VH-VL binders against Thrombospondin-4-B (thbs4b). Designs and how they scored, part 9

Target 1, 176 residues: Thrombospondin-4-B (thbs4b), of Danio rerio (Zebrafish) (Brachydanio rerio) (q8jgw0r23to198)
Amino acid sequence: ESTVYNLLTSPDCLPDLLHGGLAEQGVTELYILTTFRIQPGTGNTIFSLYNPRDNSKYFEFSVFGKANKAILRYLRRDGRMSAVTFNKLNLADGEKHRLLFHLKGLEVGHPGGFPHSQGALPVPGVELHLDCRLVETLRDLPAVFNGLNNHQAVELKTMQGKAQEGLEELKLAYGD

## First folded at step 27 (VH-VL)

Design n6 (from k5 with heavy chain D105T)
Fold by ESMFold2, fold request of step 28:
Structure n6 (fold): chain C 176 residues (1-176), chain A 121 residues (1-121), chain B 112 residues (1-112)
Amino acid sequence: as target 1 above (176 residues)
Amino acid sequence: QVQLVESGGGVVQPGRSLRLSCAASGFTFSEYAMHWVRQAPGKGLEWVAEIWYDGSKKYHADSVKGRFTISRDNSKITLYLQMNSLRTEDTAVYYCAREFEWVYTYYMDVWGQGTLVTVSS
Amino acid sequence: DIVMTQSPLSLTVTPGEPASISCRSSQSLEHDNGYNYLDWYLQKPGQSPQVLISLGSNRASGVPDRFSGSGSGTDFTLKISRVEAEDVGVYYCMQATHWPYTFGPGTKVDIR
């Protein structure tokens, strides 16, 4: 059975899910789908999962307004920040774009513990599809999806200003 | 070292044309939007034109629209301003400027030294 | 075109004392993305302009901490906490929210 959260209307599910809820439900893969439209000229951050105490980014996707670039920033499992720049990817063109993050190999069980011991899990990673085309494969899973500890706050921030009307979808889904 | 060097200024009669050039160095020119800004003697700054990194979009101030055309040649790493139908009020120092951009942040971060255009009879 | 005004147009400051420059726009400078594209530039005598502040309040790299910007919408302020001899010049605000971009008339800052 599939579970779908609309993060634009009900983002309050995220703290529980990210503080162990995904692992408690046995979730080993999930999808983040976003559909957006940005006019040329100024960029925006489509969404950001971040720590409100220090403004550090767990998982954030941003689009440039003039250059044909986008950037994904995330916290790695080793505690360091990574940034992936997508060159020649003009998303601020006034047209609708659909972006799908397919996250695989989530750990089942307690944060900070050993991996699931009863079976083989997929290799951790992220596939990123833009407009139905695979544009990036990461061999590392952003740490936020393997569970936050009690000292790691998390909030969701989305597109700012009147431009937020161009953010049509932001969904988190898992299951069959 | 990032540098912008304007050239092509001079004295010209009203109604004539002039082409300014801005030679860029020390950065990947094709990844930046570029601007022209002018300053009449003893006066303030006036934005003149902008061109996007690939030349796909151009914007001009109303005071020069239809007479001036911004352009670029990324293979020659050069920005241009074609100035037609010049008027005495176009007399100014003309600066080229590079636009820094990061997501939603943009501003003119590097300026040339300027080239003087004098329009007089 | 958005009209930009500055006050005062001229300011003479005793070295080490603070200075404050106001900038007003004829329309809100808040862009669709929620940011105000109000920049501050300094033109020192005989030099090209240089950026000080972007987005109303963000210091550009290498700009001393004594410069700060504030404001939103139509009303913006640049403050210099302690004016130094090298701060002499003309300060321009500029809006980049709406094409065509427009500068304020400038504020000349001199030392007594």
Scores: ipSAE 0.660, ipTM 0.841, lowest interface PAE 1.0, mean pLDDT 89
Fold by OpenDDE, fold request of step 28:
Structure n6 (fold): chain C 176 residues (1-176), chain A 121 residues (1-121), chain B 112 residues (1-112)
Amino acid sequence: as target 1 above (176 residues)
Amino acid sequence: QVQLVESGGGVVQPGRSLRLSCAASGFTFSEYAMHWVRQAPGKGLEWVAEIWYDGSKKYHADSVKGRFTISRDNSKITLYLQMNSLRTEDTAVYYCAREFEWVYTYYMDVWGQGTLVTVSS
Amino acid sequence: DIVMTQSPLSLTVTPGEPASISCRSSQSLEHDNGYNYLDWYLQKPGQSPQVLISLGSNRASGVPDRFSGSGSGTDFTLKISRVEAEDVGVYYCMQATHWPYTFGPGTKVDIR
């Protein structure tokens, strides 16, 4: 059994999940799936988790068209911002692309969380898959997925576009 | 310091060829799209050509298409403009320009001082 | 090709007074991503061009706040709230939504 949230239609589910909901449910692994299309010569921010009070970023993925790169910006657990650059991805070519973020090693609020594959909890990190290909592995977990404080507001911003450019899918999933 | 320096300009007869160079310094050249823009004496600006960071895409103005070719050598940190079949109307100061890119924002943020090309009999 | 026009082609302004320049395109500059790729450049006497505005309304880094851009589609405007002596030069709009990119004819701004 798995739980899937369509964040394009139900973005309001995010605050509860990120303010302890995931931890309460014992979630140790999380999947974010996105499908988008960007025309050549342009770029866009596919999605952004941010604090609407000060516009600070928690987790943001942006595509650069001419430079043929993408950047993942995220708030680290130590309170600093990190930026990871992915070069030569060809994401702005007018074609549909699917990205999968596999987040591992989420901290749970209650003991008893059991990893699916190994006898020990995995090292916290993020795997980025592009069109079924592993592109990058980060041995770091964005702070937002380990839970936000009550004073930290969160909202989702997604890219806008016309018929030939836009975000077609954005889902958050966890469970078996 | 970020800098662009054009060279190769001069006086040439119609029908001849000339190659301009633009030497870049102070930044990672291979990460930026580059442009050529020209200005005839006492006239306005005219976009000439664009080349992407790795040379994968090139665009030229209709006025120079088939005669001019933009290229780059990232190992030499140099932008080029090969000009063939030159005409009197090609007489201009030729500027090299770097394009700033951030997500969906684009503009020419660094310009050279230009090099003068004079096409005359 | 997209044809760009500007008005006026020249204006003389008293220091401290506002100035306004219009730029028009022969077709819409709105890209499929929803942005209008219209830039404003200034060429001061004897100098190379320099960017002022991108995306129709975004002021470039280091550009004074007395400069502002507005508009969408086919009609754009550059405004200077209070003109200074250093603002003398020729102002160009440029569309970068469609290849080939094209400049307006330029607007010469002088001071009385």
Scores: ipSAE 0.845, ipTM 0.920, lowest interface PAE 0.5, mean pLDDT 94
Fold by OpenDDE, fold request of step 28:
Structure n6 (fold): chain C 176 residues (1-176), chain A 121 residues (1-121), chain B 112 residues (1-112)
Amino acid sequence: as target 1 above (176 residues)
Amino acid sequence: QVQLVESGGGVVQPGRSLRLSCAASGFTFSEYAMHWVRQAPGKGLEWVAEIWYDGSKKYHADSVKGRFTISRDNSKITLYLQMNSLRTEDTAVYYCAREFEWVYTYYMDVWGQGTLVTVSS
Amino acid sequence: DIVMTQSPLSLTVTPGEPASISCRSSQSLEHDNGYNYLDWYLQKPGQSPQVLISLGSNRASGVPDRFSGSGSGTDFTLKISRVEAEDVGVYYCMQATHWPYTFGPGTKVDIR
């Protein structure tokens, strides 16, 4: 049994999930799937999880057109921001691309509580797949996916574009 | 510390060739797209050419297309403009400029002092 | 090519008073990504150009807040809330949405 949220049509589902909903459901692995098209010579922020109160970033993926790179910015569990650069991915070439973020090692339980695990848990991290090909492994889990405190508001911002450029798909999935 | 220095300008006759250089320092040159912009004496600015960070893409103004060629050598941290079949109307101060890039934001944030090219018979 | 125009071509301003410069393009500068690639540059006397505004309304780093940009599509405006002596020079708009990039003719700003 799997659960899938269409974040383009139901972005308001995210706050409940990230404020303990995932943990309450015992989710230890999470998938974010996105499909987009970017024209050559430009870039865009595909999606961004952020705090609307101060515009601080939790989890953001951006594509650079001219420099032919992508950057994942995220808040670490130690409270600092991290930025991971992916070079020569060819994401801004006018073609449709699909990215899959496989997040592993999510902690179960309530924010500020003790994690409960039964059995061996995988090392927390993120795998990035481009068009069904593994391109990068990050051995770190963004703090936002381990749950936000009540004072930490969250919203989703997605890229906009005309017919030749835009975000076609953004889904969050978990389950068996 | 970030600096661009143009060189290679001078006086040439119509039909001749000239090669301009732009030496970069104080930043990672290979991460930036670069531009040439020129300004005729007492006139406005005119965009001439652009080259991407690795030279994979080049764009030229119609006024110089087929005659001028932008290029770069990242190992030498230098931008070039090869100018062939020069005309009197090519007389100008030639600036090299660095393009800042962040996601969807682009602009020329660093400019050299320029080098003067005079084409006269 | 996209033709850029500016109005006025010259203006004289009393220090402390506001100034406004218009820039128009022959075609829309809205890119497929939804942004307008319109820059404003200032060239002070005897100096190289320097950026003031990008994307029509984004002030570049180090640029005083008295400078502001607005507009979209084919109509853009640069405003100086309180003109200072150091603001003397020629202001250029430039479109970078379509190749080849093109500059406006420039607006000369002097102090009365």
Scores: ipSAE 0.853, ipTM 0.922, lowest interface PAE 0.5, mean pLDDT 94
Fold by OpenDDE, last read:
Structure n6 (fold): chain C 176 residues (1-176), chain A 121 residues (1-121), chain B 112 residues (1-112)
Amino acid sequence: as target 1 above (176 residues)
Amino acid sequence: QVQLVESGGGVVQPGRSLRLSCAASGFTFSEYAMHWVRQAPGKGLEWVAEIWYDGSKKYHADSVKGRFTISRDNSKITLYLQMNSLRTEDTAVYYCAREFEWVYTYYMDVWGQGTLVTVSS
Amino acid sequence: DIVMTQSPLSLTVTPGEPASISCRSSQSLEHDNGYNYLDWYLQKPGQSPQVLISLGSNRASGVPDRFSGSGSGTDFTLKISRVEAEDVGVYYCMQATHWPYTFGPGTKVDIR
């Protein structure tokens, strides 16, 4: 059975999940689904997992309107920030778009730990699906999904918008 | 060093045409929207036109619409402004400007020194 | 087109004193994304314009902290906490929420 969290209505579920909850539940794969609309000529940060204490970023997806690109910024397991650019995704065209982040290779039972090479486990990474098509594959997993330390606070920031622009869906799911 | 250099300005008679160029250097030109802004002698700034990074979208001020056309050649890292049917009121220093873009933040962060266009009989 | 106005149109200040410039738009500058695309530019004598503030209140990189922007909707303000000699020039607000983009008439700032 699958577990689904609506992060728009229950963002407060994230801290427990990311502070070891996922690991305790034996979650090895995670899905983040988002649906949004951005008007041409503008951009926005769709969602951002960040540390409210110092505003450092854990996992953030942003859309650029004029440049027609998106950027995924995330904290790496080695403690450095990474930024991945996705060009010409046409996400800021006034149409509704659905993105699915398929995160693979989450560590079990080791919050904040380094991944162990186990033959049976998939290579850690992120697959990005746009409107049901695979558009990118990252062979890296954001550190936040392997668990945060107790000293690392986390909050969710989501895009704001009026009229024809806004975030309609943001869900986190795992399980069978 | 990031730099924009305008050229093509000069003295022309009303009704004539002129083409301005803006040569970019020091950055990936094809990733930025570009603008033309002009300033009549002793007057304020006036936005003239905008072109997106790939030329897919263009916007012009009403004062120049139908007469001026912004364009770009990313292979030549150059921005252009084709000015037709010039009028005396088009007399101005013409600046090209790069638009900084980061997510939802936009502003003109790099400007050229400008090129003077004088329209007089 | 959105009409931008500024007040005052000219200002003479003593170095070290604060300055305040108002900018108003004929329509709200709040974009559908919730941000106000109002920029402040400074054109120093004999120079090209340079950005000071974006999004109404975001200081651009390299801009001294004595410059601050505030406001939303149709009313915006640029403040200089302590005017310096190098701050002399013409200050322009510009809206970039709606095409065509439009500048205010400019405010000339001089020092005594």
Scores: ipSAE 0.858, ipTM 0.924, lowest interface PAE 0.5, mean pLDDT 94

